# VH-VL binders against o66814: the designs that were tried, part 9

Target 1, 203 residues: o66814
Amino acid sequence: SDYLLRAESLFSQLKDANAKEETPYLYGKVKGYYEAIKLYAVEYKEDRIKTLFTLMSKNTKKAVRGAYTEREPLTELITFEPRVYFEEYCDGIMDECFYEKHYEKEKFIELVDYFSLKRRVEFLRNHEGKYCAPFDFGMAEALFNAVSLELMQEKPDEKVLIALREKLEPILVMAEEKLRYAMKKELPCYRNRLSEHIGYWKP

## First folded at step 1 (VH-VL)

Design t09 (framework fv_tarlatamab_arm2)
Fold by ESMFold2-Fast, scan of step 1:
Structure t09 (fold): chain C 203 residues (1-203), chain A 123 residues (1-123), chain B 109 residues (1-109)
Amino acid sequence: as target 1 above (203 residues)
Amino acid sequence: EVQLVESGGGLVQPGGSLKLSCAASGFTFSDYAMNWVRQAPGKGLEWVARIRSKANSYATYYADSVKDRFTISRDDSKNTAYLQMNNLKTEDTAVYYCAKGRVYYGSGSFDYWGQGTLVTVSS
Amino acid sequence: QTVVTQEPSLTVSPGGTVTLTCGSSTGAVTSGYYPNWVQQKPGQAPRGLIGSTSNKHSGTPARFSGSLLGGKAALTLSGVQPEDEAEYYCLLYYEGAWVFGGGTKLTVL
């Protein structure tokens, strides 16, 4: 599709900006969205592609500008919350609609082990994964966001969900291993950020 | 207006250690990568180490000649970059310069330099 | 590891034009290596002249210009002045690291 050519152009802009080196977190995010777009292109799902392209484009612009200014990137975690989804979808007829729709969504949630993925991505976000494993965390966040967005669809695409989960798993493992290493060795990415957290929040 | 001031140089014996400091002013220090460059007496400039900004996880890079012996670091709250030099060798004798620079879209710059601090490694 | 090569020495007359070049052992020098040029006078710290091939730093005289020429980075001085006598270094960016050339000693006679 036209979107694939446009997505390739966005990715080319990141290479021109040396974004892999200058803004690795955003580079990872853009690559993650690009990989998700390619999966939907095989299935000819233009509506999903358009949504992901918008997110890819937004992060590409941030990466190009961030590489220019070396500004801190912001994390953008998108989560599927069953209660919120059913509350919106089942307006005014909660009981009957909830049981019907809950059963339909539950199989997809279980298929990708969604809440396990959510906890792992949130752990990385909350423990400096953005700084200690920037490329891997960025890519994991984008792929997880794609999973969340697909679960929000009335008819989630089972084949694409499986493919997204399969792409996401090794990236999550790599990000988690890099973070554990940084924590154990008290690397600057973890040590300096921990100091800021201690100053900001005291339980 | 931009100033970089190095300190911490001196005479040290082979196998010894020194920590150099580079105090920066006149620009937003935390936005820039910082570099250390050295120059042996009568020789050319040699790039030693680079540390990126917080946006890039303080990523560090080293010349092969100093890898595993030198550590570059920074403290953005003090606008200061550091070079910890361990297991010093006579060939590390040089004037060490701190330099402001970064690679970003449309520009790769090495624009401001300090006056340097002399490190002499001899018995 | 890549080696960056410069002419060891060049001589130019006052008011003349001279071009210094900067080559890489890994192949043609492109804008992606962000060629930088620095000037160093005896007993002084280096000063930045040009970054990213052709971008002049604040304070660099108009007579200095940077370009790419024949697969190398180039620094051209037009209307050379006596105070331009100095050592000139180029440096190239490669995979996170900077690599300096050996320097060119420019003599103005």
Scores: ipSAE 0.000, ipTM 0.437, lowest interface PAE 20.7, mean pLDDT 83

Design t10 (framework fv_tarlatamab_arm2)
Fold by ESMFold2-Fast, scan of step 1:
Structure t10 (fold): chain C 203 residues (1-203), chain A 125 residues (1-125), chain B 109 residues (1-109)
Amino acid sequence: as target 1 above (203 residues)
Amino acid sequence: EVQLVESGGGLVQPGGSLKLSCAASGFTFSEYAMNWVRQAPGKGLEWVARIRSKYNSYATYYADSVKDRFTISRDDSKNTAYLQMNNLKTEDTAVYYCARHFDYYDILTGSLDYWGQGTLVTVSS
Amino acid sequence: QTVVTQEPSLTVSPGGTVTLTCGSSTGAVTSGNYPNWVQQKPGQAPRGLIGDTSNKHSGTPARFSGSLLGGKAALTLSGVQPEDEAEYYCLLYYGGTWVFGGGTKLTVL
């Protein structure tokens, strides 16, 4: 895919900007989106690839701009909200439509254990994961965002969802272990100092 | 009680070699990046080299003034960092200090918090 | 090639307040440069005072504080004591490498 080649080119830009060291959260997000893109490339799903590439490019530009002295952007958590989805989709026939659409989505929600993943990612976000495990949290957030976006599709891709879940789990575990270590040792990243939420990473 | 103790300094002729050691105690050495900093007589501090922890693949970085002549290394089993200095020049004459920097995966504290007492290297004919 | 600039010397009276600054030729100093402040008294090894802009090292007296001020890192001493007479170095991080300032000699009259 043209997008795959273009996506690989973004890592050269990140390397030149030293983004892994300077903006590890954004670097993690870019890597997470790249891993998701590779899964869709095998399926030739260009619409999914385009959406994820847009998110990957956006975060790459932020990392390149921020790699030396500029602020890192706010976290970008995308969640699938069943009620919102059904309200949007089931105009005027809520009972029958809601039941049918709920049943369709429930299979995929259970397949990836979505609400468990959501709670874990939100816990990391709410407890300084961006600062205590920036790379792994960034990558986990991007992969979780890909899961959320796929659940929002009219026909979710079961194979890609399983593959995303499998890639996400060890990354979440690593982020959680790093955060637990930071909590236990009361590292500066975790000690409840006044953190601003407008894009500075405070190591 | 955190301690860093440098050793291996001495008098050496231009073009010679010395290997400095920094012995660490009182903390989990493997979780820290180690730095070498030098100070020429009557001059300011100059950062020389850094080696990251195993969690960051022991990546090494050097000041331009010592690149290709100095090699930083470490032995986590001995809680010791090293600085191999080759092709020494008179301008390398300085007290050499080691200093730690927390380096556990992506977590950076951004602080050189503990320093050793230094070891003198004199490069003269 | 980055040059870090400090005031070469500053004088303050006992009990007074003084601010040392640390600027970079690369641009504004930010928290991403993890500004460090190191104290060195004559004949002694350097001692870490402050890291990561404002984080005090264990044992750093309460009268020392770090901040960012006008695109520079700043070290402020309030209620200066005679024993604070020393050379103060700032240290900035640039993606793997550290760069020291030239040092500020603080004289306490």
Scores: ipSAE 0.011, ipTM 0.551, lowest interface PAE 9.5, mean pLDDT 84

Design u01 (framework fv_ucenprubart)
Fold by ESMFold2-Fast, scan of step 1:
Structure u01 (fold): chain C 203 residues (1-203), chain A 122 residues (1-122), chain B 108 residues (1-108)
Amino acid sequence: as target 1 above (203 residues)
Amino acid sequence: QVQLVQSGAEVKKPGASVKVSCKASGYTFTSGYYMAWVRQAPGQGLEWMGLINPSGGSTWYAQKFQGRVTMTRDTSTSTVYMELSSLRSEDTAVYYCARDRYDFWSGSFDYWGQGTLVTVSS
Amino acid sequence: EIVLTQSPDFQSVTPKEKVTITCQASQSIGSSLLWYQQKPDQSPKLLIKYASQSFSGVPSRFSGSGSGTDFTLTINSLEAEDAATYYCHQSSSLPPYTFGGGTKVEIK
């Protein structure tokens, strides 16, 4: 509730900074976190909202401070790693605890097709998505981070995961189409980061 | 059921100001919904003017109206106001309020007021 | 600002025929496009949100498609009550929002 009002004030700052034009990747990132926050507001999950708001706020500060005076940085990529999660969650009692919790997490991972989403986001990140589809890539990465964070919860919210997946899919498709087009046509956004004189396909 | 009820028609002279109201009912006024203002000159298309968050009062205005438009709200009466100053004849239009429901990843103007005709002439 | 260009401006069609209206954005807006129907002396009504999702109560003959810069509203079998002006609207990440110029659909 309070976080929604605070989140909305961040967009006022982004507008004043012309962030959509000046820092489209960070702008997309902030928009993605905002969309995730709205889903949790409907479900009354303030702890999730607080985490996402912190990420949203950090990216807003980078955008407002003019990332273009320095290279616009790639920001956080948050991934759910089952092994690491179970080692932490099970407090060192891996055999019994790991097998007990394995089925629960597997259910949610399969629900959103998590590793497919992870592969797609990582491909965009590693192949100039920041430059060839900055807004869409930023938004997709933020929404994917929200999926990862929810999977890390002891009891993931199935309804929110489905809603996040539904928001993320069309954005991923758009980013992927823009990147694929840039790669095929050897557009400057792709060529200039792989070769400064002449473009070669090196995906 | 959601309803947006606007104030009645106004006739103003050039240079005057007009303040249009939009009273919301059928939902929680401050619960995640914004209110947008859109105008339509006679025989013309729709033109977005701005929006307000009723919860905190934050506003966003179209550049064309910057400096002339002010949007406010009164949470006790679930009412949004749009005041347009320094009126010109080209401001003659029907002014609509519309609820902006941010569902999925974009805004959606899902319910609209009945419109308020503002005529600027002498 | 993002400019939305609708075509055609006007279309006169026989009942039961298929109507296609297009909306082109000056830059990519993903799927942040909506379609509204406005009848004479009435407020606009939301038909389609997020490029292809029907609003509650909208007849199934209305459908939306497209992404990026090219969007289409289709009325599969025009009924007399569908005579109206149709507007596309982009509500991307941050205001300002913009509307297309409108397409007037009239029954022959």
Scores: ipSAE 0.000, ipTM 0.427, lowest interface PAE 18.5, mean pLDDT 83

Design u02 (framework fv_ucenprubart)
Fold by ESMFold2-Fast, scan of step 1:
Structure u02 (fold): chain C 203 residues (1-203), chain A 122 residues (1-122), chain B 108 residues (1-108)
Amino acid sequence: as target 1 above (203 residues)
Amino acid sequence: QVQLVQSGAEVKKPGASVKVSCKASGYSFTSDYYMAWVRQAPGQGLEWMGLINPSGGYTWYAQKFQGRVTMTRDTSTSTVYMELSSLRSEDTAVYYCARGVEYYDSSGFDPWGQGTLVTVSS
Amino acid sequence: EIVLTQSPDFQSVTPKEKVTITCQASQSISSYLLWYQQKPDQSPKLLIKYASQSFSGVPSRFSGSGSGTDFTLTINSLEAEDAATYYCQQSYSTPPWTFGGGTKVEIK
């Protein structure tokens, strides 16, 4: 597909900028979106591909710019906020009813274990994942964003959600393991950022 | 010896809020040992509420308690606080604080405080 | 999210016998599992971390094993002071962590 060819060409720009080494988080974001695009290309879902390509392109531009300016900003985190509703459940003997809290698209949320994924990605974002596992965190965040975007669709695609979940899990686990190890061993990626945060070494 | 000492038992009515304290001693309070809050209803099992890093004040709350729980710390007194609002009878439990076993390790906890019984009744 | 199921719920055992407690996770948690001991009217105490690593000061009769979804805590030769409720805890996902339902061990 045209988008696939264009997406592949973005990697030549990243290579020229040495983005993998200079902006590993943004490089990871671009890689993650590319992997999601490939899943949709097989399904011929051009509208999804266009949305993901736009995000991929924006992150590529930021990576190229960041490589030359030594500035790597955090980029978009897209979360699905399902509408809450209450269902009435009545006893078969018709003497009392109670209400149970539910979420719209609950079946799809459960399929991918969405709230667990959201908390894990947010933890990485808030605890130096960008510095301690930049590539893996970036890639995981992009794949998670693809999951969020698919859940926002009127009719989410179960097959693609499963494929995204399967691709995301090992990357997310790797990012989490790297961060947990850095935290336990007080590695520079975690320790130096923490020092800056608590008022030492501030620009 | 590392020690965690919690505030005394509380009796509250439904709709009120409670603030339990946990005072740490025997180590450097701001050296990135996490502090967790765990509750246990009478005769029931352990239930996570949340986690705080006293050094930076960062917090993580269990989804069940989001909107009702707030964890804070006072570095001058080496004390962590857990405040739970909109109390219900089902919130009757012993509330424990517990310290992470090593620096930056939020996976396991020891020692634990002695526990604070909070009773919610009308 | 990750649910931990312990079995048995209750066990009454003769002193010196071997006790085994099982913890099953609803999904793979690698080796990120811990075991706690809670005696009546006392706070929990950490026994085992990372599925099989004994915590400081824990008697050698306690051991942990397993990985993935199936984990076991073993008390090689039960002593009177081991009467307690034992809990597993997973540390695989993002904090806060979850606990198993507990296994109460008492002496006959």
Scores: ipSAE 0.005, ipTM 0.447, lowest interface PAE 13.9, mean pLDDT 85

Design u03 (framework fv_ucenprubart)
Fold by ESMFold2-Fast, scan of step 1:
Structure u03 (fold): chain C 203 residues (1-203), chain A 123 residues (1-123), chain B 108 residues (1-108)
Amino acid sequence: as target 1 above (203 residues)
Amino acid sequence: QVQLVQSGAEVKKPGASVKVSCKASGYTFTSSYWMAWVRQAPGQGLEWMGLIYPSGGSTWYAQKFQGRVTMTRDTSTSTVYMELSSLRSEDTAVYYCARELGYDYVWDAFDIWGQGTLVTVSS
Amino acid sequence: EIVLTQSPDFQSVTPKEKVTITCQASQSIGDYLLWYQQKPDQSPKLLIKYASESFSGVPSRFSGSGSGTDFTLTINSLEAEDAATYYCQQYDSLPPYTFGGGTKVEIK
């Protein structure tokens, strides 16, 4: 795949920018998308590779920029929302169409335990995962985004979903363990950034 | 040092095809760099034509040139080629090759350019 | 396709004066804009990357600014060797890569 070769070239630029050290969350995001791309390359699914490469490239640009500016923003979180998704697919007629489409997707949702994964990723995002487990959280978020995108396909790829889940699970566990430890010990990464300034508007 | 050296000027009749070469030196030709082709009609601006990945041979062409342009490479001579067929008078231009790192990561985009090849199409 | 509009098309400037060139994108491109200098009968040379960061070896009188849709290249004090055509180029989206129409700067 041309995209796979191009994706590999992005890591050369990340090394030059020292992105792993300077922007570990974004570096993790890029690494996660790269791992997803490799799974689709085996399946020769160029349309999925193209979509993921676009996301990988955007996060690479932010990582290289952030390495020089010491700024690392949170980036996209892509979720599969059945009701929102099927409302558009069914032209707003939700009754029979919604239940039929939900039934078609149900196997895949259950296969990856999607809503469990969603809650876990959202928990990391909302509880300083970026600071307490930046690389692992970033990578988990990218792999989860790949799962969400695949569930949105008319015919989700069961083999790739299983492989994505297998890559995502140990990374989620690692990020969660790092965050739980930080929360329990009230480590600096978990402390609210604003609290270090003694008040939200009083110097 | 890194250099891109292009073939010499060409004069062609309408309907003919032209093949321009670009020889790279001073870096690993089959590394992560892509090669772009950009043209410039006399007194006009720059127009992107397409990309080739020398390592794998993969290409992407601008839609305007799709069906008329073909980009190839020879790794043994570190040379990229751009062939444009069905030439028209409006194809008269200087054709440049330029090195680019990364398809969507273009932070050092087109950092090294060839000297240009003038292609004149007239009868 | 992202369209880049440069203004002005042409400037004739007295040496040591400040030159300002504008590039406007048809949609937001963040900071992913490059500036090139092309002297007569020469290939383009990269001046500015990331909208505002000077490329290696570029004189300090050249600076870039802007973000989103509005970008500016400034030459703080024009020198004789700066007579050239200047082009902007966007990199926010996947190809096609697009260039501005160019701004020709001449010395009076």
Scores: ipSAE 0.000, ipTM 0.430, lowest interface PAE 14.8, mean pLDDT 82

Design u04 (framework fv_ucenprubart)
Fold by ESMFold2-Fast, scan of step 1:
Structure u04 (fold): chain C 203 residues (1-203), chain A 122 residues (1-122), chain B 108 residues (1-108)
Amino acid sequence: as target 1 above (203 residues)
Amino acid sequence: QVQLVQSGAEVKKPGASVKVSCKASGYTFTDSYYMAWVRQAPGQGLEWMGLINPSSGSTWYAQKFQGRVTMTRDTSTSTVYMELSSLRSEDTAVYYCARSPRGYSYGHFDYWGQGTLVTVSS
Amino acid sequence: EIVLTQSPDFQSVTPKEKVTITCQASQSIGSWLLWYQQKPDQSPKLLIKYASQSISGVPSRFSGSGSGTDFTLTINSLEAEDAATYYCHQSYSLPPLTFGGGTKVEIK
């Protein structure tokens, strides 16, 4: 599709900016979105591709800017919140409508172990995953965002959810292993950037 | 039916290590479940120690136990282990294993072992 | 870590009375709160999941409510077998998962 060719062209911009070395977290985000786009291309889901390309493009621009300014900010974490989603559908009333709609999506949520994935990604985000496993964390976050976006669809695509889960798991494991090693060895990426350390620098 | 059966009571001296086992039956470690370890000192509340994904071997530990606790599994025997080293008198407690589904039902510990009393005393 | 504060620590209640136990989280946890019952010398038992969802096999007199930071467990008509310690538990943040301090309910 046009979006797949355009997505491939974004990597030329990243190469020119040396983004893989200068902004590894954002480079990871872009790579993750690209992998998700390829899965949807096989399914002929042009609307999903467009949405993911927009996120990929946004992170590419931030990576190019970050490479030249030495700034690499955290970017979007997209979560599927069942209560918020179903409250919108059920006109704000948390009753049988809420639980019936939740039940309809529960099989997809269970299929991908969604809330387990959510907590693992949030743990990495909250415990210096950006610094201790930047590329792997960025890629995992983008793939997780794709899972969240698909669960928000009226009719989630089971095959794509399974494929996203299969791609995400080894990347999450790598990020988690790198973070656990950094925590065990008290590496600078973990030790010097902890929230509790910030308290000692404040008046 | 699902059952979690733990190893028997242990009496240890300060500085020793203890390894508690939890054998699962009625499901397999290839199924979508985590296993948690929760302890309870006499007359006190519940304290979470850590979580293991028996399928992958991934673990999460409470900071208080980091460096002293190790959780492992043996998929051939459907058994999870919790080893706690450098034991202190404050580690005297009943140690429970508990199963948690993965996904939306994560964190609801639907089945618990019977508990293993570990006494740390001279 | 997310701290869960339970109130009251203890209450002695006449049979058939309504019991209300509260759990307050130090930060918003959405609906990621569970309630457990523990009788003396027994393992805990799950009563309520996702703040308000019932568990098959648990009597209908047990109900949960709340979201964000404030949660409540209600026993609409206390029975003798309900004498136990009740714990709230958050599954939002990992690690650590955390429990409330417990509320001991005794029959008068």
Scores: ipSAE 0.000, ipTM 0.445, lowest interface PAE 16.8, mean pLDDT 83

Design u05 (framework fv_ucenprubart)
Fold by ESMFold2-Fast, scan of step 1:
Structure u05 (fold): chain C 203 residues (1-203), chain A 122 residues (1-122), chain B 108 residues (1-108)
Amino acid sequence: as target 1 above (203 residues)
Amino acid sequence: QVQLVQSGAEVKKPGASVKVSCKASGYSFSSGYYMAWVRQAPGQGLEWMGLIIPSGGSTWYAQKFQGRVTMTRDTSTSTVYMELSSLRSEDTAVYYCARDEYSGYDWYFDLWGQGTLVTVSS
Amino acid sequence: EIVLTQSPDFQSVTPKEKVTITCQASQDISSYLLWYQQKPDQSPKLLIKYASQSFSGVPSRFSGSGSGTDFTLTINSLEAEDAATYYCQQGYSYPPYTFGGGTKVEIK
């Protein structure tokens, strides 16, 4: 895939920029998207690859520059919202159409335990995961975003969803462990929240 | 057949800690269901304290209880625990465990334990 | 957080009369509201989900309605066994979950 080759090139640029040390959250994001792209490349799903490559590329450019502004979002969380999804497809009476669409998605939501994953990622986002477990949180957010995007597809890919969940789980555990330890011990990343946010910018 | 059974009533002194258990039966404990803890002071309403995901052990605590509450699980006995430290008289309440489920558009508690009365008195 | 305000706090009702309980949300929660019944010395029991959908085993005299910020629970013909405290809960915002203050219904 052209996108797979281009994705490999972007990842190489991150290593040259020492992004893992300089911008670990963004490095994690890019790595997460790259792992998801590889899963779709095996199945030649170019539309999925293109979407993920766009997200990967955007975050690579931020990481290579080594900086962000206070106006930029702190996180790029993408969630599958059944309500919003069903409202888009069922612009009439909710009970008429809603249950049919819910039934279609229920299998896939259950397959990956989606709302469990969503709760865990949102907890990390809301409790300084970006600063206390930057690489792990970034990678988890990107992989979770890939799960969300796949659930939004008309026919979600079961094999890719299972593989994404399998890749995501140990990363979530690591991020959660690091964050809980930081919160319990009031480590600098959690204790000096405001100062760490300010200090995130590179000269 | 599906049920949640909690440990018995406890009487504690101010400053002590209490650990309440909730044993699940009749369903897969490590499935997608979450377990929440909700308390109710005498004559008062329901107050959500937090939740735990039994499969991975991840927890979320209400801001009011962060730093004092700890939720854990033991998958071998299908049991979740809620430990509340630095007890005060206002912590006197019935503590419930409740199974947290998703209907496809909202979250709700479809199964509740019988409740555990914790009395904090000197 | 989403604040839920229930009214009335208490009502004493003659058997067979209609009971209406209201729940107002501090912001639009669409139809993501639940109703629970709690009898003395018992845990809460789920009655209604998605504002108007009854759970299995719930008597047909119980019905829910409303959307947005205004919701009602109606008991069309009160029976002695319905003496309880009723609570609304929002399912719109994922934790922290919030409950209404409760409405105690007693038989005259």
Scores: ipSAE 0.000, ipTM 0.439, lowest interface PAE 16.7, mean pLDDT 81

Design u06 (framework fv_ucenprubart)
Fold by ESMFold2-Fast, scan of step 1:
Structure u06 (fold): chain C 203 residues (1-203), chain A 123 residues (1-123), chain B 108 residues (1-108)
Amino acid sequence: as target 1 above (203 residues)
Amino acid sequence: QVQLVQSGAEVKKPGASVKVSCKASGYTFTNSYYMAWVRQAPGQGLEWMGLINPYGGSTWYAQKFQGRVTMTRDTSTSTVYMELSSLRSEDTAVYYCARAHYDILTGYGMDVWGQGTLVTVSS
Amino acid sequence: EIVLTQSPDFQSVTPKEKVTITCQASQSIGSNLLWYQQKPDQSPKLLIKYASQSFSGVPSRFSGSGSGTDFTLTINSLEAEDAATYYCHQYESLPPYTFGGGTKVEIK
């Protein structure tokens, strides 16, 4: 694949630009998209590779062209919003009614535990994950975006979803542990932005 | 200063294999660069053979050489190798290694070339 | 496979004259074209990147232009040291990256 060769070249270019040090969040994003592209290359899905390469290139250009280290912007978060159906079930014995939630693409949502992944990524994004775990958060966000994009497909690829989940889980755990540690120890990455959170979230 | 130094001339019989080396110096071997191999038969034009990424060892070969060419690297010595098997008289050529990049802003290019290795295939 | 056709195959040119070499691709390659110079018994040297961007250290008399399928290398005023074979090279799709057949420029 031409896109795979180009993707490998872009990732190599980031090492020469010292992007891991200068723009760790964007470096993580690029790494995450690169890992997702490699999974799709094995499955011969060029359309997915092209989409992910476009996102990878966007983040690489920001990193290479000199995004500010402290002020490097948050980039895309892609979420899948399935249709929700409710069925009322009434228990004749107890005269109690329960609602069963049913989701479009429910099998695939359950396979990857999508709502749990979404909640965790959004928490990192909204609570200084960019500063307290920039590489891990960036990589997790890119892999999560790949999961969301695959769920949007008419026929989601079950094997790729499983592989994406397997790559994403340990990275999410690491990002979460780093953020928890920063909160508990009042590290500068969290403490220096505490006033921003308080000013925004305070009732 | 960036340099690529290739191994010396080889004389082989038809059916043999040849392994040409290319040693890089003056830059970080595994960062931002590929190594390409290009050959040139006597009095003929340039023919692209393939690429290797020293960082991970990934390779891409021209279809004409698929199954006969193997590119490898040794990161400890900053050296790339190109091995061509099942040699024929038509494989008589000067073989060049060249440092290749793909810059997001300016695209692909081969900016530094080795001196060339003459491989002669004769009975 | 993308085929690159160079013309002319050969030029004999008086010093200080303008030299024009064309390269035509069998399909659109955007700006994904390189130009190389090869002197006798020497390795090729990169002259032009991305169809029109001069590589560092290349004399200003060399310029590249074009996009899509039609490309031109121009030597504005030929010097004695410019006697060489010139090749275009595309990298639009893999594999293979392909070279043009070359244009030999001699001084009369």
Scores: ipSAE 0.000, ipTM 0.477, lowest interface PAE 14.5, mean pLDDT 84

